VHH binders against NHL repeat-containing protein 3 (Nhlrc3). Designs and how they scored, part 2

Target 1, 325 residues: NHL repeat-containing protein 3 (Nhlrc3), of Mus musculus (Mouse) (q8cch2)
Amino acid sequence: RFCGSLVSRTFSFHVSWRMEDPLFRLDLGWPKNSEYFTGATFCVAVDSLNGLVYVAQRGDNIPKVLVFSEDGYFLRAWNYTVDTPHGMFVSGTPFEQSVWITDVGSGPYGHTVKKYNSLGDLVQVLGTPGKKGTGLNPLQFDNPAELYVDDTGEMYIVDGDGGLNNRLVKLSQDFMILWLRGENGTGPAKFNIPHSVTLDAVGRVWVADRGNKRLQVFDKDTGEWLGAWDNCFTEEGPSAVRFTPDGKYLIVAQLNLSRLSVLLAPPSGSIGDCSVVSTIQLADQVLPHLLEVDRKTGAVYVAEIGAKQIQKYIPWHSRTPAFGA
Below, E stands for the ipSAE of ESMFold2; O stands for the ipSAE of ESMFold2 at other seeds; V2 stands for 0.75 times the mean of E and O plus 0.25 times the DockQ between their complexes.

## First folded at step 1 (VHH)

Design a6 (framework vhh_7aqx_2; at its last look DockQ between E and O 0.01; V2 from the best seeds 0.00; counts 0 for: pae E 20.4 > 2, placed apart)
Fold by ESMFold2-Fast, scan of step 1:
Structure a6 (fold): chain B 325 residues (1-325), chain A 125 residues (1-125)
Amino acid sequence: as target 1 above (325 residues)
Amino acid sequence: QVQLQESGGGLVQAGGSLRLSCTTSGLTFSSYAFSWFRQAPGEEREFVGAINSGGGSTDYADSVKGRFTISRDNAKNTFYLQMNSLKTEDTAVYYCAASKLYYGSYLNEKEYDYWGQGTQVTVSS
């Protein structure tokens, strides 16, 4: 078997500098088929119910979506109707899981948020394929960066990655706009490159407002602005944000610093200031972009565009999955 | 008004070296990533190299790896392309570009905020 002899397409995999983290450890045995990382790995999403890890990568004449098992084995790949993937999210019931992909390409499939079934068939398109825009009837996108879908099927989209919209939009299960916040700016509820979006356990939406070097927080039901954290991000904005399944910590990536940070979650009813629990410093060429947390195991998967790989971090004391009895 | 101005182009013999400079004004230099692109006659503009805002990460086109080096000087609001072992195939107009985003060669050309006017590099055999 493979024990620390995994092959990387680039030598950067073997030049990863990291500080020891008290809460997480790198799984050196994942993935087992790193040879399939043939392009820049931009995003990762996890189907924790079926034990699948989805990866999207950029490059010419390569498969753009890869599927691995949680144990690291390559299973399948597809590239249908994807120009330039940016963000991904897995949602659905145990009987019907789907993967959503945001597409920032200038080609015929770009400026869209697209839903695929587990076989890679396109089943829904949001936005106008190939046409960027600011319109709301129908909803248009300009470089949509990421999405999050809650257990009720309501979705939260940040638009976008260097585009003109700078918005957070909430959609119903039927894709109707429930509320929308944002325009270009530095004030409350204004964004500059809203890059990542997630929910906490107490009904708050967290947005990585990358260009403004802060996280912003909103009420999920009303869209009311609740606060912001900027004190941890004076050098570089957050590119990704996710909560651990127990709700105790946030995991944040700062791409240009090649750094991951573990932050303490605020209590219910308070936003407060950012508190850093630990950091994982990677080599400068690694460049962590977006990440995902397995809601069942608490494992953290990090898409590293410079190193062209996904790294898996395992909770140090995890013997039982967070939501497995 | 933001301006990017290239300098250091010209005629050089194959195997020679040139250093291009891009001087910027009107932007917060330390907050930007910078790239070089080039365009040969009758061809589309292509990526050459990039450097992130912190200066610790660089990316290069495969055709120039090991021969070209990108660097930045925040005190001078200037960034550079050192071109060594020049080939006739390197003949092109070279453009400097600035963006708040850094994705190396994977950043879409249209996502760059600012561009220079270009400087001609001609490599003779």
Scores: ipSAE 0.209, ipTM 0.653, lowest interface PAE 6.3, mean pLDDT 88
Fold by ESMFold2 at other seeds, look of step 2:
Parts: C-alpha cells; sequence; structure tokens
Structure a6 (fold): chain B 325 residues (1-325), chain A 125 residues (1-125)
C-alpha cells in the first residue's frame, strides 16, 4: 500500500525557462504543521501586518478555516458559518482586521461574501444566505468566486464561479454598489467564469476571466474597460492573479495545467502586451486554485486543491530562516 | 571531493525496524538539505523523504509516512532514516542525496548535487 487511499501528498517541482537564475524558490520549511490540511485546500489569504496566514479547506466534519503563523506554525481553526469556501481576503489596519470568505453552493451560507474578525466571529454577511440570485437591491450573488479589498475599504467582487451573473461588482466601504461591469460573453467587459480579482498600484482592477482565457483590466474609479491580455493563456485560462509588492510581476495560476506563471507587470499607461518571464511547473494533478502574495515579503502562497496543501514560494535571494535557524 | 556514504542496510523481517545512516565528508553539512530515495529492481528511483538545511522541516512520501522518520546530526555530519513497521514492498536500494540550494521540486533527482552509492534493504516475510 504505497499509494495511500484518498489523500496523496508529493513534492512539487518547478521548471523555469531561466533554470540558472529562478525568480522564486520553494520554502521547504513552510508549514511546520501540514497535518492540519485534512481536506481540499481552496484558498489562502495573508495578514502581513500580524504575520498570519489563513487557509480555507472543504470536507465533512473538519475545520474549514485554518490559521498559521508566517513561520508556518498552526495557531487556531474554526468551521462555524463556513459551508463551501471558495476565496478569501484579509483586510484592515494595524488596529482592526477583517477576514473575508466567499461561500458557494446550496449550503446554509452558500452564495455569500462573509466578514469575520481574526478569531472567526461572523461580523457581516453580503448576499442572501443559501439562495443564489442576480438582484442588486438587495445585492445577491451566484457562486461568488473571490474578492479584493483596497486600502480605502472599497471592495471588488467577482461573481462568479459558473453562475449566471458573470460580473465585477465594486462596493463602497459601507457596502453600497459604486459600479458593476459584465454579463456572460466574450467581448470587452463581458465574462465567462470571472474567478479572481486584484488591484495594481496605479488604480487598475485586474480580473482573471478564466473561461475566456484572459485577464481583463478596468479603471478602479470609473469601471472603464482598459484592455485585456489573452496571448499568454492559449492552453488554459488563469484561475488566480496577484501582483508582487514591488509591482514588477504578476503571479498567475493555471489550475488544470498545474502551473504558475510569472508575468511582467505592465507600464502605468497602456497595459501593453502580455509577457511570460518565468514558469513554475508543478507535478501533475496538484491543481493550484487560488493564491496570495504577502505584501511585505513577496512570498507567494498557493492553495493546491489536488495536492490538498498550501505551498509557499519565496523571492530568489530571500533569506527566509529555516526551522531552528 | 564530496562523498556521501550510506550504511545500516541489511536483511530484516517484516514488521521490524532498521536505521540507515548517511555519513558525509567534503561539504559544509549545515548548508545542505538532504533526501532519501529508493529503487526497487526494475523500477524507477522514487522519493522517500527530505529534511531541510536547518533540520526543522521534513516531508515524506505517502507510502512511508508514519513509519519512517528522517533526522540529522550536524555534530556528526550524518543524516538518518529510521524505518519502522517495515513491509516487503520497502525492499530496495536506498540512496542519500544532498542539495545546497533548491531551484526546483524536491522530487526531481536532477535537483540534487551529490549522491551516495546506495545500501540494500531487504524485508523478508
Amino acid sequence: as target 1 above (325 residues)
Amino acid sequence: QVQLQESGGGLVQAGGSLRLSCTTSGLTFSSYAFSWFRQAPGEEREFVGAINSGGGSTDYADSVKGRFTISRDNAKNTFYLQMNSLKTEDTAVYYCAASKLYYGSYLNEKEYDYWGQGTQVTVSS
């Protein structure tokens, strides 16, 4: 019985077109407590200010949300009010922090975007729990996939993963709709499975339009469509997108290829052309779903639903201490 | 000038235990991560487990998790594999390997700079 039943963990490997000078390396020392990954790990979020890493996983009778330190030690968990998590984001100030989780499917808290404090207490629910919908008053969701919260408290929600809405919704810090874009389609500002959303430092909103095999770009204030990148995604659309904190690169996951792609960040004006700088090829069936980049360190945390783990990649030449160092 | 030498292999009954050692020379032991691989007759070499350069993080193939334990002793320049609850399918030549820096997956044999000669482990029924 070399192949264990149900769960298999393996080392991931990566291949870079620049094999002698890679941009990222695997942090073998993270996490210290991988035994807590008991289900399919769908998403990850980082609280850079307090050095915390949040993980959401799916499974019956298991802790749905796990919290680790930046150094990889397990700290705590919760599962109340979390049914079928899909995406996560951590927002806040040094004095107040919020953990946001999207929930999908037909469970009691499905089709919602929920806010928690760092201890797992439910603070806010957006959407109608357990009921999908297209309405805007009240705001409803149909399998909301992910969100991003800007430092101003404004929110960007991609809605959703295989539902009917196919839209990007911007909310004020008070959860009022400021603008929205999208419907099902392939043209500009239309979506097919909008799956991940992030912001760059110059006020552009980037959406992983997974089913259309592209990234689409919008002005964060007006919602104006600014263009798209598609030529880097001919085999598989992006499932996740984030910027590195220095603004030099985008990190993109391609789920069914088990691949991470590092793209050159565009200039501040025109977004230009898509350019792949490096690729991290993971083992077959690892299935990187969503990812997060630590704003302080540039570390990349990848939620791998096939491998049922989170892996951490650190920038090249980074001196991340090993255990006992 | 770098040498890795495995020892501690031999014949053992199923359910028994065996401890392998990998003694190193010609390298700065504390700067290296180490892994064990094994190869059964007629099969490809497969990953068994790894330990980082700091000694604080280990990982294992699913087939050996809970039965095998990897450790290192920087004072003795030695890397260990403790094998418990041995099964006949654990029969293989076991190799230790060292890498100074990881540029790729720890599963990939090409990422390891130095290899031992191997030691035979045979588990009888």
Scores: ipSAE 0.000, ipTM 0.112, lowest interface PAE 19.9, mean pLDDT 84
Fold by ESMFold2, look of step 2:
Order: sequence, then structure tokens, then C-alpha cells
Structure a6 (fold): chain B 325 residues (1-325), chain A 125 residues (1-125)
Amino acid sequence: as target 1 above (325 residues)
Amino acid sequence: QVQLQESGGGLVQAGGSLRLSCTTSGLTFSSYAFSWFRQAPGEEREFVGAINSGGGSTDYADSVKGRFTISRDNAKNTFYLQMNSLKTEDTAVYYCAASKLYYGSYLNEKEYDYWGQGTQVTVSS
């Protein structure tokens, strides 16, 4: 028998009830080789084209970057030129991939945004290794938190995590500054700990303005401020933000709540107010820091600094393409 | 040619309300984003709130959030600031400003193309 929405489902009366399927489920089989998580896992990035998952972790005398297949098999690692990784992004073509890693802190490679090839060789450095700065010529960073690389090769860098710059920087594919927004503050286009950055399909740049407990939105071409969402973040600011590939949802991490929030994506016009569709409540002290959504499959990979692991969530009723078959 | 004119300022007791209006002429109103700024004597001009050109997104300084509401009426070429629960700290000259697009810091006065002359708001305890 059905119970009404106001009555417990344990009682049978002349009532009705419904159960809703979750939007995502935990992939219990991922990874196959969790023994490689030997430090605090700060970030994760996905090469959707080749089915690879890159993980960066912090710790002494351990592999700093790990590479797994989409099916969870460990493939390779490196630690050269990576000190204190914070964010990652993977871009490229089927013939060439680029792994971008932000590095923070005062180590010899800190305050940089670095590009690696698929073998882990360092091929490009932005910023001055080991030296924070506010300058633009040469371009300097102060704890750069994350980046996003568009399909055109243009880059969006949030700079930074607790540093003085508090800015969103857009670079051309050859690393020229196209526009820059921000300073420390609470008004429009001001930031406090700009921590994550992503793009939607209609040319808007979304920034997790973590310390101000909001997402801010900019036009990708002009840098025009388009608005902000704060009504979903009164308890805890977003530490990470990504869109699902179908464009229907945003996935947001809220670090100190150990929570993932699924928000309804806005239309192409006005962004309106944010709306939480569902949540995934993680165990206490898991501390989801940054996350990635596979652009092909919609799988969500979450870097959990408290739990020292990566968890994978997949869309309910979806299938992930096989790897290594 | 382009003119922004504030009105609605005056004297009000703490806890009271005022509505400021910014009437525009000589510009295509729907193409502009608008902001309110305020300045007390001897202080720097500070951001109060903004509304984008489409009217769908607003933002506010923390000091006024929940008490002040910004809106626009494209048919009347008018931009509004509704101020509720006023405090003595809200005493200032209030300015409206227009920018075709936001570039760089929204608090930077140089980002705004046009400014009104200001209207005095005085909140007594």
C-alpha cells in the first residue's frame, strides 16, 4: 500500500508515495588499484578522448601524479617538477594530450601553471617557479587554484587560493592575456579565494568564488560580468564546479560539508537563481576538494583530501565505455 | 547629451525607507548595466549594488545585502534603489552610474561611462 508524502512509508493506509532514483551512483569498482593513493588527493582531471584519469596528490617521497584508465587500472606516474599540486585540467586531441597542473606554495615549482605531455615531461611553465607575484609582464601567480582549457585552446585561470591576486585570467592558446578580471572583495567581479573555473556550452565562464560563498558568471569573449549565484551556498561556498556534458546540471563540491550538490543548469539568457536538484552527502571529514566530469560519459570524479582517495560517480542508467578490452 | 539624474534622496530616521530613482536620457537604456555607488564626506566612493543590462542579475555590497533592492524599468528608462531598514551608516551621497559592459573591477570608477550628479541621503538616529 502507498503512503502519503506527509506520512511514514512504514504504514499501509489509503495513501500514495513515490521513490525517486538518484541522479548518480558510486562506482564501487573504481579504482582497481587504490594502493597508489599514498597522499592527500587534491585534484583530478579526465582525458575523455583516451579514457584516462589523472590524479595529483601531496606527500613526501611519493608519486605526485597518478594516471589511471577509465576502468580504474593504474598505468603510470611521475613526480618531477610537481611540488604542491592544487588543480588539474586535461586538454588535447586524440594524437596529443596536454595535462595542466597548478602548483602552489613556496616549493621550487610553486606559483606556476604547468603543461605536461602524456609521458609526464614538462613542456611549458607559466609563472615564475617558486616565486609568487602580481605582475603581468612576465605573468606571475599567487597560489593559482585551477584552470579550464576551452576546445579553442584558450585558457581560464583562477588566481588564487588564498593569495593576493584574486583574479580570473583569460589566455590565448599562445598564452597572451586576452582579458583579466578581479581583485579582492565582495562586489561584482571581485573575488575571495577564486577556487574553480569552468565553461558552459553557451559561452559563459563560471567561477567558484569560495570565500564569498557564490558562483560568479562572465562572458567568455568579453569578460563581462553576467551575474552571480549565492542562494544555494549560505552554509558553505563551492570549492569546485563543473557542468555535466548534456548541459542539464552543475556539479558542485562543498568541502567542509563533505557534500556534492547537483544544481539545475540555467538557460542561455539570464541565469536566474540557483536551484539544488539533489545532493550526495559523503561521510564526515571526507573533504571533497576539486572534481572533474568526464565530458563523454558524464562520470564525476571527486578528489577527497580528507579521505585520501578519488571516488567515481556515474549517471544512473548510463554505461561507461570499456577500456583495455 | 547623455544625462543621468538621481532623485528621491532626503532625511529619514533610522529603520525607515527611501526609494532612489535614476532617470536616463540620451542613451539606449536597455544596452547598459547600472550601478549605485555612495560616498560619505572624507571617504572613498563605495559600491552599493549593480544590475546587468538584461535585468536578470543583481549583486550587492555585503553592508546592504537583504536591505537594499535594485531594479530597472526599461519602459521608463529608470533605474531604482529601494532602501529599507536604513542605518546611520547609510548616510551618504548616492550616485547612479552606467556602463555598456563590465570590464575589470566593478568597483573601479573608470569602468563607468556616465555618472549622475548624486542625491543626498541622511539617516538620523
Scores: ipSAE 0.000, ipTM 0.133, lowest interface PAE 20.4, mean pLDDT 84
ESMFold2 (binder alone), look of step 2: mean pLDDT 81; pTM 0.834

Design a7 (framework vhh_7aqx_2)
Fold by ESMFold2-Fast, scan of step 1:
Structure a7 (fold): chain B 325 residues (1-325), chain A 126 residues (1-126)
Amino acid sequence: as target 1 above (325 residues)
Amino acid sequence: QVQLQESGGGLVQAGGSLRLSCTTSGFTFSRYAFSWFRQAPGEEREFVGAISSSGGSTDYADSVKGRFTISRDNAKNTFYLQMNSLKTEDTAVYYCATDSRYVYYKPLTAYEFDYWGQGTQVTVSS
């Protein structure tokens, strides 16, 4: 099977019944040039200002970073610029957007978080290229999984994707460590494969603590642990987490179940329990890994390592406006 | 079809060394994480060690840390367990394992793995 199913929930009450409407639909016409997906597609990032979609894939002797338009047309590719891409994020000023890529390869560019300009030129390297490590001066990585860059340029990195590091690192715009949390474990603020990281609209950092089958939440300014959600992840941990632009929903992937879920965002000042609003069950071999939300349109792009593709989901109802950050 | 085959087991004296190999076929080796498990008579399968798809991270059970080393050779589609300073308590059937859904290591229990070798006996005599 190569299809997902959007599942709505019915809530029964003593005096009435409620049926929730579907939130997203698959864009069957995206991309136009799927023939360029020649390797396992691990991550996707969106330049909402310029309407570009970046895709990173793994494989020998193939271009590892692909650039598509938001309408699905292949535009260009970067060749020989990364060893083994894992996570990716687009950030920058209004004058120039850049793409960050985490690299988990054992080759000369691995164990790094690297910044590229729009032409694919390498402009910044964090970590020690080709060497895994736990050091903080300079900061070293061991299989860095993903990053998130806020509009101030402050950066949140989760390290590692199966590495010995199990930590969340906050960096300033000039790459100084502002705070760090985490070690291997099951307790609060401890991680087992911190795999994805994002911010909500109210100053909280959300981490997909994949191996512990939970999301964990931290204050973005202090790094204080605020809570966790495990009740939605008893079968499999989340591999990816993002908020919709209105801040109303989280979108998560559970890779081994080939499942996407839409969760209700908690209000300011409360973490509460996880509530599933909608689920998309994909065919078993699809394996959704990481995903990204277009901040302007609300479109969701999902990198599917088993299917070797990116799928685009469009909001079903266009009532949710994109929020400026 | 995905297949894993262990080799290198046998009888060894306490304090000795053995190197186990797991040869694989039927998938793109470089994209998978691999683990070793062992099972002593009358006990459940226990985790021994794991290596990520990149080879950039390894993890070990506390009982074997500092004595065992896991490694991989992508050109040979093979991964290894180098066992040094063997103890009688290391006597077990050793299994190599991977999960078709995982492209990198995560600490999993034995029941979460989809693909297993048939096992190789390691006997450590006093």
Scores: ipSAE 0.000, ipTM 0.127, lowest interface PAE 20.2, mean pLDDT 83

Design a8 (framework vhh_7aqx_2)
Fold by ESMFold2-Fast, scan of step 1:
Structure a8 (fold): chain B 325 residues (1-325), chain A 128 residues (1-128)
Amino acid sequence: as target 1 above (325 residues)
Amino acid sequence: QVQLQESGGGLVQAGGSLRLSCTTSGFTFGDYAMSWFRQAPGEEREFVGAIRWSGGSTDYADSVKGRFTISRDNAKNTFYLQMNSLKTEDTAVYYCAAEGTWLFSGYSYTHPGAYDYWGQGTQVTVSS
C-alpha cells in the first residue's frame, strides 16, 4: 500500500475528515548514492546555507558520517572519531559551519556532544569521553539523545537515552549552564527518555518526551514549563520533533509505529492540545528515528533505522527559484 | 595548468538545437561534478545541469528538464550539453565548470562556489 495519507480533520458536532492536497511528497530520486548507507542510519542534519546533508550511521568498521548534496550526490565521508552517533545538528554561518554530534556509545568518544568544523576536524568535546555521569561541573551525560543550536549559538541538549539522566540542559555559546530542567518522572518538567529537542519561532523549546508519550514545552529564556501535548501520542511517544520553516507545522516521528505526523503549531501565548493535520504511514519495520528540516527549502529528511536509509520529503507545492534567477 | 574549453555555441532559431562541448586538459576526471551554467546580460550565473563523473548520474534545472541532456566521454575527457527545443529565454553565455577535488566551501554542485575550474564561456543566441 501507500506510505501515508495527507488528510486534514475538522471537528464539529460530527468529526469529519477532509481530503486535501498533499503537504509533502517523497523524492524518489534522493539520494543518488544510496550504496553508502552501509549501516543503521540514526540521524540527519542539514546545512541549508551551503546545500549539504549530513548523515550519521552505526556499524562496525564503516564510515560514521556521510555528506551529501541537497540534490543527492555523495560528496565525502569525513571522520571516524564518532563511536555511536545518535543526534546531529548543523549551526553557524556559511564560512564558519559546525556539525554537532551526540555520541552514546561506551567507546572513547561515547557520552559526549562533539563539535566538528566544516573540514571534519574535532574542535570541541562536551561531557567526559567514555564515562557516563550526572555531574554538572564539569557537565556529564548519559547517552545524550539530541541537541538544537539557535542563531545566537545558545544550545539545548536532551540527555536521557540511557536512563540515568532525564533532563533538558540550556548552554550559552561559551558552554556555561544557563538553566536545567528535568528528572525521571511523569509530572510537569519531568521526563522519561527525552529524545528530541527543537525551538519554535516564538521562543519556546519543544521536547519529545518519548517514554511519557508526549511533547513538553518550555520558555527558552527562563526554562519555565509552559505545557504538554499527549493527546496525539496515546499509542506511542514521539521520537523526533521539528518545525517547518514558516512555523505553521510540527513534524513528528513515532518510531515503532513507522509513522510521521504533521501537527498544527500553536500561536504565541497558547499551547492548547495537539491537532493532527496529516499523517504519513510508512511500511512496517522502516522505523523513523530522527528527522531534520531544511530551513531554506522546507524539505524534510528522515533517518530510518530499520530501512537503513534517509528519505527526503519535499513540500508538495514547493517553489524553489533557480540560483541566480 | 588546468584548462576547460567550450565549443559549439552560436546563433540558432527558436525550436532549433545546439550541442555544446567542454574539453578538459591538465586535469584527470575523478568522482567530481561537471556542470553547465549560463549567464544572461546583467544577470548572475545560474545552474543549467550537472553530471557526476563517477556513475554518470545527471541533474537539471527545472527550466531545461526534458529539453537538455548532459553526457560524457571519459576516454576523450569531454562532456556535452545537448540543447533541444531552444527558446529565446535560453539566450546566454554558457560556461562549463569542473570541481577540482572534494568540496571545500560546503556548497552543493548547483552553486557556482562549488567549482574550482571554469571555461571562458560560449555565446548561445536564440532568435525568434
Scores: ipSAE 0.000, ipTM 0.106, lowest interface PAE 20.3, mean pLDDT 82

Design a9 (framework vhh_7aqx_2)
Fold by ESMFold2-Fast, scan of step 1:
Structure a9 (fold): chain B 325 residues (1-325), chain A 124 residues (1-124)
Amino acid sequence: as target 1 above (325 residues)
Amino acid sequence: QVQLQESGGGLVQAGGSLRLSCTTSGYTFSSYAFSWFRQAPGEEREFVGAISGSGGSTDYADSVKGRFTISRDNAKNTFYLQMNSLKTEDTAVYYCAAHRSYFGRYLSEDMDYWGQGTQVTVSS
């Protein structure tokens, strides 16, 4: 790269749509303060209630966590007890939202899943800082990739991003293991690099089983395997998965293909096969890694490790009136 | 209830080296980022350097870049300031501080806890 400031912004014109009627459009004006993207941007999380966007990036001598407004203004940054961020999720009550960060690698805070308040104060640590493991009492991690926290406070964690563990762990609000699925393999309920995890509106857990080129689906209460989708991922597995707030679509990233896809959500009684509604092809060097959906607005934020930026996509017909939207 | 205690201050010749240590007691060391400040006679406290809670990020005042290095040892609840190529204008009381506020902004009022200070005197 040959640009002295915000080189990643030059990639926005490489976006294309593969459908008759586009569902999303790129917000070219977001963020306002892209100069703070000084490292590889690995993950993004959204506090829909307070209009905040959290970004985690990697690099030497830079702040690891950035906080922006939903309008794109830089608000603050912090770096305390964050070593090598991988995945993030915002959870909590309307009055008090917190951000969870998975931390990977061999640094002093690696192999952990940590909870921070909105000011960056460390509130909770899961795992043993700096020590990888397969143990369940206490629960250990080996490169935990991502987590999802539901409205009850129950947690779903996928572990690991290239580590020895290949598992999906459900925890109670008190961090007790409720159920666990997975080992290394290609069969049902087995994983190879479980990379992203989310819930649908009808009680199913969806895991991006990246190395096996599929999404796998589980019952949230029992951990029962319900099915898998591989027909959309023959070239590369999904690195990220999220549902739109209305439950109609899944949004997935395929990192090395630099591709985002919008998939039709299955009905509550079946898994079926994957159906692609829309695809966004990014430039080869962009590398979309993880993404998040604003539950209030439906905006999609994509962390692009190659482009070193977050891109924001908004529904074509947003809450703003069509003329001047 | 976090306590910070500096050690390693003293008298050194210009061009020499000195290593300051700051040890915390009370609460979990890993929950905090740490900074060094200094105060020359009749001056305000000025920022010298900082290390993040992870240890993955460091910042330095322009006057000390390339000469001073900050590091931390979480197992020992200690962080350090290695001072090389010392100049007479580095003479000051050095304070360690702990904080959880924004990394990259180092005002005295942003610090949650302070040590008592250690005197560093650089003679020509």
Scores: ipSAE 0.000, ipTM 0.109, lowest interface PAE 20.8, mean pLDDT 83

Design e1 (framework vhh_7n9e_1)
Fold by ESMFold2-Fast, scan of step 1:
Structure e1 (fold): chain B 325 residues (1-325), chain A 124 residues (1-124)
Amino acid sequence: as target 1 above (325 residues)
Amino acid sequence: DVQLVESGGGLVQAGGSLRLSCAASGFTFSSYAMYWGRQAPGKGREWVSGINSGGGSTAYASSVKGRFTISRDNAKNTLYLQMNNLKPEDTALYYCARGLSYYGSRSYTYPDYWGQGTQVTVSS
């Protein structure tokens, strides 16, 4: 993977130096049980209240979902009704957290968005298992990429990761369509591979419109298009987007550049243009795909499909004891 | 039956050029994103480039950006890789692959089908 005469230890030293930025540092001690990463790690989700980190990986005859503690210890694994995981999100009440997984497989569990309890029991299925489609009654998916669940229980789903659909769907707590935006295209509210979705602190939905090399922004209540950021993504579209818990920054991944960017959050009342605060340049072929932010600690977990691992980045001013703090 | 057949490899001196072709059959070529990957001696497989179903969007690995150009001819069911300013480190077996995404890293990891490959050797 190295271009030129650099030896692995020299390359590793330079890569490690590049993984530090003014806001975040790599936790070299996480996880403790990396031997369980036996497949390509596609997504990660955090249960901040119970101190759990969920990881989904792809591969035959291996557990598809791994559960780690926030201090890095492997706790359990399950794969029950997961075919090909893509995106993942933890939601629920303070007393009962659940994990949602988007499934893009062609097998019996694919083209679905599924809810599991903490033990891996399936408790809800959206979409038609094993059947891709564009229909709205019932709601169908074709390679659903990711979801975000608000504290109100309202859901935002981006569909699709290279399928026929190019849309953002908002569902109520009881899974009824509240609004839908998107079709294939380059214009406002049109998408090419909507890959990641998140909310900001002021009622806006942000979508990583990966194929169009931009982030698009929508009003959460109406679905009205509010704007887009393309000036930071001329070389490669964003594959993942999340806000820091204080709302000051966005963290985005650019998969084929093996790069994480920290962007300044837009001020109240405007979207403005994209402004890069810092970048974390990873080694070639690490391939950061999707990421999640721990709402309690501000730690950033990055699913890296090429490196087959999850990396944890900690804010420099974290109160959690960590090596190198 | 899906089939992908690469051609155009060979021996070339550093600074030279080669054009690789991939002939696709057994599926609707215009409905799929296509990719080039490579495997150097003693190393793992790496993604090189990707192109969407319509040919209007492309992506490249950092190691080849500015030197390689991916293109496709949907009427001929053929994928191409134009390789310019070749370096000894470009020596590898080059494969084409089929996928549903024009971002090669995803399809390179889990392609539906891979070709047999065509050998490219760059001498110094």
Scores: ipSAE 0.000, ipTM 0.138, lowest interface PAE 17.4, mean pLDDT 84

Design e10 (framework vhh_7n9e_1)
Fold by ESMFold2-Fast, scan of step 1:
Structure e10 (fold): chain B 325 residues (1-325), chain A 128 residues (1-128)
Amino acid sequence: as target 1 above (325 residues)
Amino acid sequence: DVQLVESGGGLVQAGGSLRLSCAASGFTFSSYAMYWGRQAPGKGREWVSGISGSGGSTAYASSVKGRFTISRDNAKNTLYLQMNNLKPEDTALYYCARDSLVYRGYSYGHTPDAFDIWGQGTQVTVSS
């Protein structure tokens, strides 16, 4: 008979009490070089085309951005022009991928959304470095929390993590504002700490409205508010949201509960109510902050700020069945 | 020969003010972002403030924001730090630093380990 408990060869209190669920299992062999997690790990992003995992961590006199292979090996680090990382996203063409990082706080790199090439060279800065603001021309930020870049190069930014703006901004490939929604509040299209943003397969933008304990949904082309889910978040709001590559599920983190929930995605034309199909209880006080899904493999990487680590969950049936000889 | 020379430090009572200067030579001053850092007795280096090559962008550590003002005069190749409402915890050796890259575009900062030129520093002592 199976139970939901882990038995580790190394005595660690930072492992999940449940290593398996119906959809995902913990990859016990990832990472291989955990010694490089010397600071609080706030965000993770995946380059599915090149098999790279980017991790950003906070701390004095340590490398801020770490690069691992999808097999868990440390490859390189860079720390230039990154002060207080919060969220990150990998985007780009098949010929060149880029890493976007949101930077929060009052440091020289703060209140910005910055684009780096794969070597860590800074190639674009949005916002005014070190200066928070509400301005739209030029666009300013106040603790930008996360971004998502779609295949067209259009960007969705949530601003922010405890700042005054509480908004969702859509930018063109040339960084012009296409639409903007939000101000502080509890009503439709209003936010309190918009913390994470993602897209589904049918043209909807999903925002983790953490302080209001809900997910909110918008049309990607118009910014029209389409609905909200609050019934799954009565104890705590969502800190992160991502879709599985097949579009069937959402993965949501609840930071202070040290919990991941797998939610059933709604069909096109309906938002409905939130339905939890699986729950992964992490170890106490690991604090899952932000997460990313590998678009190629379906692997889920979770940044745990309390445990100072990234954990990798893989789909239970991640290997091809041998029934086709 | 590239050099940075800080001046303007001294002893001041809590609540007082000092203006630090950093004279730069041997490079095209306006092409580099510049920084002020400090090191308190028995502690590591701490970033204080940064300014872009043009002077159009500035940033401050949370501990000094609202009290300190960084500025530059590119015609005189000089960096400044105006320090107001000084506290005993501001006691440190203050030094200016040059960014390791000639051109940063929209960025004016690096970690301390990425600075390629450092000055000798000027001592600031704030009495309780």
Scores: ipSAE 0.000, ipTM 0.110, lowest interface PAE 18.2, mean pLDDT 83

